# VHH binders against q9xw16: the designs that were tried, part 238

Target 1, 132 residues: q9xw16
Amino acid sequence: MSGWNAYIDTMTAAAPSIKRCAIVGAADGSVWARTEADNVFKASEEELKTFVALFNDVTQVPAKGADIEGVHYVVPRTEESLIFGKKENTGFFAVKTKSAVLIAVYEGPNEVAAQVRKAVESMQTYLNNAGY
Short names: E, the ipSAE of ESMFold2; O, the ipSAE of OpenDDE; V2, 0.75 times the mean of E and O plus 0.25 times the DockQ between their complexes.

## First folded at step 22 (VHH)

Design ka20 (framework vhh_gocatamig_d2; at its last look DockQ between E and O 0.93; V2 from the best seeds 0.80)
Fold by ESMFold2, look of step 22:
Structure ka20 (fold): chain B 132 residues (1-132), chain A 120 residues (1-120)
Amino acid sequence: as target 1 above (132 residues)
Amino acid sequence: EVQLVESGGGLVQPGGSLTLSCAASGFTFNTYAMAWYRQAPGKKRELVAGVGRAGDTVYMDSVKGRFTISRDNAKNSVYLQMNSLRAEDTAVYYCAAPKEPPEGYGFDYWGQGTLVTVSS
């Protein structure tokens, strides 16, 4: 088990509406850790490489949307290091750190999204302060 | 001050059609995606369709192929063409927009809504 799995557990505990979660390399989308077992994060290597590249210019993302786990999401807007998307009763939040991208896929109405955002941004701050 | 004003709702027979419109003001409409939500009595709000600023779309599965979302950036307007309407489509329909950064978590602004009733 990688040492990164504890961070997955921290995010999922902080926001129970998170159903799947991953930490991937910002340069290439390589999986450092992900939810497993009954909640496997199942994005392909090709999807993740494409996904992390969205952070090279976040301003273009609301025009095209984003894909994760074979699901296409509308992206309402972005911020410098934050992309989030919506599809039916699901969504995702993704944040970029110095070396990684944190991805959380959640289920539920829009009202749970604040907790998910807080969970991933808290971890983003922690990892950035630790040099990651 | 953000304003989203929906119109076009009404009573329609099953199998019928309606076009909903949303006039938007008070924000930089052309930089954001927009959405339509609906809420039936006693139900939670659900995302019906979203449209990216350049026309990229998503739909909930139950309306795909029947509903079409579109936007006119010159008129700051969003539309929902609703065809082959069913009783389950009865709801108040809301136009929705995101909040300006750094706030917000999705589509966080709502209009007042327009009622669609599908009944025979």
Scores: ipSAE 0.593, ipTM 0.848, lowest interface PAE 1.7, mean pLDDT 90
Fold by OpenDDE, look of step 22:
Structure ka20 (fold): chain B 132 residues (1-132), chain A 120 residues (1-120)
Amino acid sequence: as target 1 above (132 residues)
Amino acid sequence: EVQLVESGGGLVQPGGSLTLSCAASGFTFNTYAMAWYRQAPGKKRELVAGVGRAGDTVYMDSVKGRFTISRDNAKNSVYLQMNSLRAEDTAVYYCAAPKEPPEGYGFDYWGQGTLVTVSS
């Protein structure tokens, strides 16, 4: 298990509603780590490349939504380093660090999203402090 | 102050149609995506449909092909056209908007809701 896999485990442990998550390169969407096995993160390379590029202009994302793992999400709003989306009882949080994008796909009632955001933002803070 | 006011709910027979409207105020409407949620008694509130600023849409699977969400940015309004209504569509329908940064984790503002009852 790579060091990045440990961060995946940390996020998933912090928010049980997270079904799948990944750490990808902010520049090109390359996968550094992801949930595997029954919870394999399924986004394609091309999709991730497109997704991470959303952070280049987050102001437009609420207009277009975002696609992850072939699923289209409506994006209520964004922040400079935060994109989140909703679909039915699922959603995602994506946060950008200095060099990575952390993506967490979750399932559950609305209130679980708060815990997911906290999990990914905590990791974001940690990685930023670590220089990543 | 954010305000979302739903209208258009009522009693309808199965197979019938309703159009819900939401008038939004108190925030930059055109900046954000909007959504409709619903909550049936004893059930969790669920996202029925969402519409992005430029009109991209998301639907829950059970309403695809029957419901249509739309928005009129000039009127700061969101609509939900509901066709082929079923008994299981019975719920209070809520218009929803996100909180402005930095708070929120989805659609965080809700109207008072409008009741839709589908019954014979």
Scores: ipSAE 0.910, ipTM 0.954, lowest interface PAE 0.5, mean pLDDT 96
ESMFold2 (binder alone), look of step 22: mean pLDDT 79; pTM 0.792

Design ka21 (framework vhh_gocatamig_d2; at its last fold request DockQ between E and O 0.92; V2 from the best seeds 0.87)
Fold by OpenDDE, fold request of step 24:
Structure ka21 (fold): chain B 132 residues (1-132), chain A 120 residues (1-120)
Amino acid sequence: as target 1 above (132 residues)
Amino acid sequence: EVQLVESGGGLVQPGGSLTLSCAASGFTFNTYAMAWYRQAPGKKRELVAGVGWAGDTVYMDSVKGRFTISRDNAKNSVYLQMNSLRAEDTAVYYCAAPKEPPEGYGFDYWGQGTLVTVSS
């Protein structure tokens, strides 16, 4: 799964406001790749399992928010394969591919969110086309 | 057309209380989370509090225990009860809602704002 690290690097390079990022299995939340070193993505296995399950019914997510890395976010709205959340000057974007969930946690003013979404959705498209 | 109309702002002394209201229209209110933002002079607009359509809440740390966000889905309204107000709470407060799919990156619609001034 070391090859998945390249995709982490691609997303983080595309959006500098991304602080932490992970690629996890859509079925079970297993970590395939994540940011390391000074920016370790720290969501637990149990949390990720719960998180990826949110995609089973995204309509409920704006009702009760979502948790990533022990942080609770308000979720403005969702799409079938998109969940994003906000808290203070932080937020996350999570997109679902055929077999994975890409999660990017970012920090900055509101305008940086656009770049983060673009980064993760670009990767989403790429991976979907690749069969993942 | 999405409309967010804030009210309730004003001048209060430190330690005082104020309740902001927002009337929302033009979208399916009950399916989206709502939020209050604020922008102080010379500062970036920041998320003060958010509330999911079922009542889940998120606050910025500096307002926890002092501010309460709530909503009335029957009235398409969101509220911000502000207690123990401080000078640093002085800002224009904005009611915020997300854009409908596929657009948006957070809370993308904003009202015109209501000024809250905390001063002795």
Scores: ipSAE 0.924, ipTM 0.963, lowest interface PAE 0.4, mean pLDDT 96
Fold by ESMFold2, fold request of step 24:
Structure ka21 (fold): chain B 132 residues (1-132), chain A 120 residues (1-120)
Amino acid sequence: as target 1 above (132 residues)
Amino acid sequence: EVQLVESGGGLVQPGGSLTLSCAASGFTFNTYAMAWYRQAPGKKRELVAGVGWAGDTVYMDSVKGRFTISRDNAKNSVYLQMNSLRAEDTAVYYCAAPKEPPEGYGFDYWGQGTLVTVSS
């Protein structure tokens, strides 16, 4: 999916603290694009299917946490289309569009996390307006 | 007004134990995860442990197996049981909570902290 790789590049450029990033199908977790090579986003298909299903009832996510790339994160709270998590000095932000889930894994404190959230939410808005 | 009040800090010898408590008020405690952070002098603040509203836990690697985070939703309280304490555990410990939607980026509210000193 060569066209989707540009969106990965846009998000990583907007928030340099993003270490790994992916765009996956909201229904099944299928990978539409991801960071590759030295920074491969390495979640399995089974893990991604489980992860995107969390958006079916976001109210349960802060109860049980979330897993990405084999790492278990505490999820402080959620919003209808937003899940984010923390583990030590790392975290993730995930947002849902009409058809996709955007996932960004980053390193750094809360101050860095604001840049990551802005990057993924800007892309969320763009894709939703484009019908995705 | 969100308030997080930590207590239970003190001086303890290596190998000892201590229980920290946090009383929380001013927000919807039972729908959010809660956390303990710590900050040693000259070091960055670090996430020690988190607990989901139904009891799921996350720990930093160096405290796993020694520390236990828990919560009592009826009392709006969070606890950190610290066992097998080491000098490296010396820090100010902070109870932390997320901001209400739509703001925030993690655990964004902090208490004033309680000092734990581990020394002979």
Scores: ipSAE 0.786, ipTM 0.913, lowest interface PAE 0.8, mean pLDDT 92
ESMFold2, look of step 22: ipSAE 0.747; ipTM 0.900
ESMFold2 (binder alone), look of step 22: mean pLDDT 80; pTM 0.796
OpenDDE, look of step 22: ipSAE 0.911; ipTM 0.954
ESMFold2, fold request of step 24: ipSAE 0.736, 0.777; ipTM 0.896, 0.910
ESMFold2 (binder alone), fold request of step 24: mean pLDDT 79, 80, 80; pTM 0.797, 0.796, 0.796
OpenDDE, fold request of step 24: ipSAE 0.924, 0.924; ipTM 0.963, 0.963

Design ka22 (framework vhh_gocatamig_d2; at its last look DockQ between E and O 0.95; V2 from the best seeds 0.81)
Fold by ESMFold2, look of step 22:
Structure ka22 (fold): chain B 132 residues (1-132), chain A 120 residues (1-120)
Amino acid sequence: as target 1 above (132 residues)
Amino acid sequence: EVQLVESGGGLVQPGGSLTLSCAASGFTFNTYAMAWYRQAPGKKRELVAGVGTPGDTVYMDSVKGRFTISRDNAKNSVYLQMNSLRAEDTAVYYCAAPKEPPEGYGFDYWGQGTLVTVSS
């Protein structure tokens, strides 16, 4: 899935505050691509299976929070294809496409969150239009 | 319109306790997580604690075990019980809420804040 790595690069270039990100299968959390090396996205496949299942009923997520890379985040609210969370000065945005979930973990104050959301939603739109 | 009104701040000695309160209005309170942030002079705002609908909690590491966030959905209120206060807890404390879909990127509404001063 060498083409999937290019999408990782596109998202990290679009929003420099993204520290780690991944593209995972929506049905099972399998990793299609992720940031590597010094910025390894290190969630286990078991954790990712649990995470992507949150999209089966997003209305329950603010009650439970979400776990990514062993970090528990509060989830302020959701949308049908969007979950985002906060922990101290970090956060994540996750969006669902037809067959995948895009996850981006960022650092910084709330001001940078808009850039991160735009980056993942732009990729969501691209992948949906491509049939993924 | 959304309103978040904090109260309960004040001057306290190290080791003391305070309870902060936040009255919320103008949105569907019980569907959203709520949070407390703080900002010390010359520092960036930081998330102190968050509480889900109704149960899940998250705390910054330095306050875990000392602070407790809670909510009362019948009163549209959020509380922060602050125990074992330290000088570094001195800050303006803000209650925070997300914007309703499709807008927003985090906890996007903040109140005017309430000042907590812990004298060394």
Scores: ipSAE 0.637, ipTM 0.861, lowest interface PAE 1.4, mean pLDDT 90
Fold by OpenDDE, look of step 22:
Structure ka22 (fold): chain B 132 residues (1-132), chain A 120 residues (1-120)
Amino acid sequence: as target 1 above (132 residues)
Amino acid sequence: EVQLVESGGGLVQPGGSLTLSCAASGFTFNTYAMAWYRQAPGKKRELVAGVGTPGDTVYMDSVKGRFTISRDNAKNSVYLQMNSLRAEDTAVYYCAAPKEPPEGYGFDYWGQGTLVTVSS
């Protein structure tokens, strides 16, 4: 799993507004890698299991929002492999690859969200091409 | 063309109440969550409240228990009931909606805003 930490580092380096980040199994929400230390990603197993299941029907997510790390986010809209949410000056992007879900929680003005999306989607593309 | 038109702002005394309204058009309203933002002079725009399609709600901590966001899908409208208003609630309030796929990274469309001034 140490190899997955490199992908965490890549995403966080690409978007400095990312505060916490995780790569989890798309099937069960198991954590493959996450930010640690001062920026530890704190979502529980149960929460992540529920979260990744949102991708089974993303059309319903705006109706109920999403929870990450005990924080409830409003979800403006979704795409087949993309869920993003907002709360105050924070938000998250979650993208689904073939076998994983990449989650990035960010903080900052609205404009920083664009860079966060780019970071996670770039990783999404990379991992998909790599077969993950 | 997406249009968001806010109304209901004005001058109110501390402790007073206002109801903001937003009329939305130009997109599939019922499909997307909607939000209210506010921006005070010299400060960044911040998410005040969000409402899903239709039941989910999110609030910034400072307005919890005082503000209520709601929507009427039949009218393509979003509302923000503001009670117990405080001076720090003074701001231009914006109705917000997301862009349709594939673009957008949050609430991307904004109305012109409505000014809420809370002052004695």
Scores: ipSAE 0.899, ipTM 0.948, lowest interface PAE 0.5, mean pLDDT 95
ESMFold2 (binder alone), look of step 22: mean pLDDT 79; pTM 0.798

Design ka23 (framework vhh_gocatamig_d2; at its last look DockQ between E and O 0.87; V2 from the best seeds 0.84)
Fold by OpenDDE, look of step 22:
Structure ka23 (fold): chain B 132 residues (1-132), chain A 120 residues (1-120)
Amino acid sequence: as target 1 above (132 residues)
Amino acid sequence: EVQLVESGGGLVQPGGSLTLSCAASGFTFNTYAMAWYRQAPGKKRELVAGVGTEGDTVYMDSVKGRFTISRDNAKNSVYLQMNSLRAEDTAVYYCAAPKEPPEGYGFDYWGQGTLVTVSS
């Protein structure tokens, strides 16, 4: 298991509502690590390339929404390094670090979103402090 | 102060139609996506439809083709046109908006809700 896989495990352990998650390169969307097996993160390379590019201008994302794993999400609002979306009882949080984008797809009632956000933001902080 | 006021709910027969309206105030409406949620008795609140700032839409699968969410930025309003209503659509419908930065993790503001009852 790579070091990045450990970070995946950390996030999924911190938020049980996370169904799938990935750590990808902020520059090109390349997958550094992802949930696997029954919870395989299924976003395509092209999709991830497009997704990470959203961080170049987050102000436009609420107009366009976001696609992850072939699913289209409405994006309520964005922050400089945070994009989150909703669809039915699912959603995602994506945070940008210096060199990576952390993506967590979750399922559950609205109440679980706070925990998911905390999980990815905690990892964001950790990675930023580590220089990533 | 953020305020969301829903209207348009009521009793309708299966196959009928309703249009819900939401008047929003207290935040920069046209910069945020808006949504409609619903909550049936004993069930969790669920996202029915979302609309981006320029008309991008998301629907729950069970309402696709029947419901249409739209917005009027000039009126700070969101609408939900509901056609071909079914008994399972019975719920309190809520207009939803996100909290402004830095807080918020979804659609965090809710109106008082409007009851939609679909029954023969």
Scores: ipSAE 0.891, ipTM 0.945, lowest interface PAE 0.5, mean pLDDT 95
Fold by ESMFold2, look of step 22:
Structure ka23 (fold): chain B 132 residues (1-132), chain A 120 residues (1-120)
Amino acid sequence: as target 1 above (132 residues)
Amino acid sequence: EVQLVESGGGLVQPGGSLTLSCAASGFTFNTYAMAWYRQAPGKKRELVAGVGTEGDTVYMDSVKGRFTISRDNAKNSVYLQMNSLRAEDTAVYYCAAPKEPPEGYGFDYWGQGTLVTVSS
């Protein structure tokens, strides 16, 4: 899966407000690709395993919130394959595909959040159609 | 029609305390997290605190330890207890809620706000 970094680039180009981004395995949270260098996506393996398991029952997530990169977020609500959270002036969107979870961390207002959601959901659709 | 009605604002001395309330209607309150935002004159709105459906909380760093967010699902209400108030806490405070699925991107509804003025 040597081309997974291209999908990271596609999402960050579609929504430049994305500060950090990752594609991780839905079963175990293993990192398939992530932003690197000055914007390293820095979640631990333990945190990612816990995070992807939230998709086993998204209805419980607004009760407890979610942790990404050591930051605790309030989760306003969820959808079957979508979890998003807020903390101060930052947030995240995460979507589940057949095999993966796409995570994007951003800064900015709701207008920016809409761009981020569109970018990750477009990639979700693409990967699902490709069997991932 | 979604309605969020804030109350409890007023004039208070530095170091004082104040409790804000928010009455919510027009949506399924107990399935969504709720939040308080504030906006000082000439400043952008900022998320002060959020509360999950069963009481999980998130706070902005500058208010942590001084403010407490809570909710009462039986009354469809959200509260913000503000202690040790400072002049910099002067702002209009807004209660906020998400839109129902599939719409929205965060906390997408808010009310008209309640003014808190911290002054001698």
Scores: ipSAE 0.762, ipTM 0.903, lowest interface PAE 0.9, mean pLDDT 91
ESMFold2 (binder alone), look of step 22: mean pLDDT 81; pTM 0.813

Design ka24 (framework vhh_gocatamig_d2; at its last look DockQ between E and O 0.93; V2 from the best seeds 0.85)
Fold by ESMFold2, look of step 22:
Structure ka24 (fold): chain B 132 residues (1-132), chain A 120 residues (1-120)
Amino acid sequence: as target 1 above (132 residues)
Amino acid sequence: EVQLVESGGGLVQPGGSLTLSCAASGFTFNTYAMAWYRQAPGKKRELVAGVGTKGDTVYMDSVKGRFTISRDNAKNSVYLQMNSLRAEDTAVYYCAAPKEPPEGYGFDYWGQGTLVTVSS
C-alpha cells in the first residue's frame, strides 16, 4: 500500500538510526508497508503472524524473547502496547495501535534507542487518533 | 535503590576460564530480563549476553559457544561463565537491568563493573 509508505518515510526521517521498519496488521501480521530497496524489511509472513500475537499477552514476552527477521532478541521488559528487544548492537521497538503493529529495527546505543522509541510512539499516537 | 554488584573479575591467560557474578537488589528481579555488557578501552559498551526471566538467552556472535549466561531467581543473581578466553575479551564487565516502566530503552542500569584482563 503506497499510502502507508508515507508513514514509513515519516518514522525513518524522525529517527535516522532506524535501519528497517514496517507497519503490519495486528490481527494477522499482513504487511501494510515496509522499508524497501537497500534496507528491505525481511520478515516472513509466518514470523510476523507469530510476532504480532505476542501482544495478546505481553507479560509472557520477557520469558521467551522475540524473533524478527530471523534474529532472536532478549526482551528486557514490556508495556501494554510496547515490546522492545536487544541483540548485540541492534534492537527493535514495536508498538501496537488499534489495528496495526509498528516495528522499527535500529542499530546503536541507548541514546539512539530513545530516538527510535519516540518516533514509533509518536506514530502510534497519530494512528490511534486517526482510528487505526 | 537499584543495586547491581559485579564480582569475579581478574587476570587470566588466553584459553582460561572465569566466572562472573552479579548480585541484584532494589527491584522485582524475576520480572525482568538481565544482561552482561562489556567495555574495552577506547570502545563503547556492548551487549555480551542477555537472559530472559525463565532462562531464554541471547549472545553476541563472538562469544557464543564460549560464554554462558544464567540466573538464579531465588538468589537475585546473574552469572557469566567465560571459557576459552581471548585477549579481545579484555574489558570491564557490567551487569545490567532495564529501568522500570515507563522509562528506558533497553538495559539502562549498570553496576560498577568488574575488570577482566586476558593476557600472557
Scores: ipSAE 0.766, ipTM 0.906, lowest interface PAE 0.9, mean pLDDT 92
Fold by OpenDDE, look of step 22:
Structure ka24 (fold): chain B 132 residues (1-132), chain A 120 residues (1-120)
Amino acid sequence: as target 1 above (132 residues)
Amino acid sequence: EVQLVESGGGLVQPGGSLTLSCAASGFTFNTYAMAWYRQAPGKKRELVAGVGTKGDTVYMDSVKGRFTISRDNAKNSVYLQMNSLRAEDTAVYYCAAPKEPPEGYGFDYWGQGTLVTVSS
């Protein structure tokens, strides 16, 4: 298990509603780590490349939504380093660090989203402080 | 103060149609995606449809092809056209908007809701 896999485990442990998550390169969407086995993160390389590029101009994302793992999400709003989306009882949080994008896909009632955000933002803070 | 006011709910027979409207105020409407949620008795509130700032749409699978969400930015309004209504569509329907940064984790503001009852 790579060091990045440990960060995946940290996020999933912090928010049980996270079904799948990944750490990808902010520049090209390359997968550094992801949930595996029954919870394999399924986004394609091309999709992730497109997704991470959304952070280049987050202001337009609410207009066009975002795709993760072949699923289209509506994006209520964005921040400079934060994109989140919703579909039915699922959603995602994506946060950008200096060099990575952390993506967490979750399922559950609306209330669980707060915990997911906290999990990914905590990791974001940690990685940023670590220089990543 | 954010305010979302729904209207258009009522009693309708199966197969019927309704159009819900939401009037939004108190935030920069054009900047944010909007949504309709619904909550049936004893069930969790669920996202029915979302609409991006320029018309991008998301639907729950059970309403695809039957419901249409739209918005009028000039009127700060969101609409949900519901066709081919079914008994299982019975619920209180809520207009929803996100909180402005930095808070929020989805659609965080809700109206009072409008009841839609589909029954023969």
Scores: ipSAE 0.888, ipTM 0.944, lowest interface PAE 0.5, mean pLDDT 95
ESMFold2 (binder alone), look of step 22: mean pLDDT 82; pTM 0.818

Design ka25 (framework vhh_gocatamig_d2; at its last look DockQ between E and O 0.88; V2 from the best seeds 0.83)
Fold by ESMFold2, look of step 22:
Structure ka25 (fold): chain B 132 residues (1-132), chain A 120 residues (1-120)
Amino acid sequence: as target 1 above (132 residues)
Amino acid sequence: EVQLVESGGGLVQPGGSLTLSCAASGFTFNTYAMAWYRQAPGKKRELVAGVGTAGDTVYMDSVKGRFTISRDNAKNSVYLQMNSLRAEDTAVYYCAAPKDAPEGYGFDYWGQGTLVTVSS
């Protein structure tokens, strides 16, 4: 029950269109915090281990897509510390910090996606500056 | 200059088939996933299908099994094979590509569109 839950609250407050999100370890995908209760982030440990490993070579991700919570997403493009995906009316943004990956799942149009990206990148900056 | 040029739309009866094509230029086609969107009158654009750089695919549920997206990286082209067409498939279909810039959030470049009308 660490202080990591506060970072989940900060991201969801910054972009209310986030349906679910998590902070996971970059090395192994272990969950440090996630949205819970009636909006639980439900990715399995094995799925998250596979997902965080995508950051080892982001250039390969648009070839393979990405899986989160049992949903397969097309990945339009990547950046060194950013992966995002699309499936029908839903999407995700994921960013890597020094030791973590921040994942946010959302629904909605492009201006919603912009808010989600801003929220996760803002938190990425905070965690990197804090040594995480 | 990014250009996406759709073709292949037309009038077809229910149960018919069409193949849509998109010629892409002005960007490094092989590094981006590509997509088809559609917009019916009075409705929002929706993602129909996406194809990864090496052929990985995603479909909206209502077209899965009827539509097939594919790409030809040598020709900088993407295709949508549309079978078993229904009246609800009537829409303008758009080829789409991501914008590789800080403000890019998905599939942000669009073609002019090609009209598909499914009617008796």
Scores: ipSAE 0.701, ipTM 0.879, lowest interface PAE 1.1, mean pLDDT 90
Fold by OpenDDE, look of step 22:
Structure ka25 (fold): chain B 132 residues (1-132), chain A 120 residues (1-120)
Amino acid sequence: as target 1 above (132 residues)
Amino acid sequence: EVQLVESGGGLVQPGGSLTLSCAASGFTFNTYAMAWYRQAPGKKRELVAGVGTAGDTVYMDSVKGRFTISRDNAKNSVYLQMNSLRAEDTAVYYCAAPKDAPEGYGFDYWGQGTLVTVSS
């Protein structure tokens, strides 16, 4: 699964406002790759299991918000394969592929969110095309 | 067309209270989380509080315990009760809603804002 780290690097390079990100299994939230060192993605396995399960019914997420790394985010809206949240000057984008969930936590003014979404969706498209 | 109309802003003394209201229209209000943002002169617009469709709330740390966001789905309205106001709370406050469009990436609709000035 070392190859998955390259995808982490690709996303973080594409959007400098991404502070932490992870690629996890869509079925169980298992971590395939994540940012490490100073930018370690800190979500627990139990939390990720709960988080990826949100994609089973995204329509309910705006009602309850979402938790990542012990932080609660308000979720403005959702799409079938997209959940995003906001808190203060931070937020996250999570996109679901065929077999994975890509999570990117970012920090910055509202304007940076567009670049973050683009980064994760680009990776989403790539992985989907690759069969993942 | 989405419309967000803020009201309730004004001049208050430090320690005072103020309630902002937002009347929303032009979209399915109860489907989306709503938020209040604020922007002080020379600063970036920042999320003050958000409220989910079922009432879950998120606050910026500096307003926790002082501000309360709430919503009334029957009235298509969102409110921000601001207590113990401080000078640093001075800003234009904006009601915010997400854009139900593929390009949406947060709270993309904004009202014209209402000015809150906290000064002795």
Scores: ipSAE 0.913, ipTM 0.956, lowest interface PAE 0.5, mean pLDDT 95
ESMFold2 (binder alone), look of step 22: mean pLDDT 80; pTM 0.796

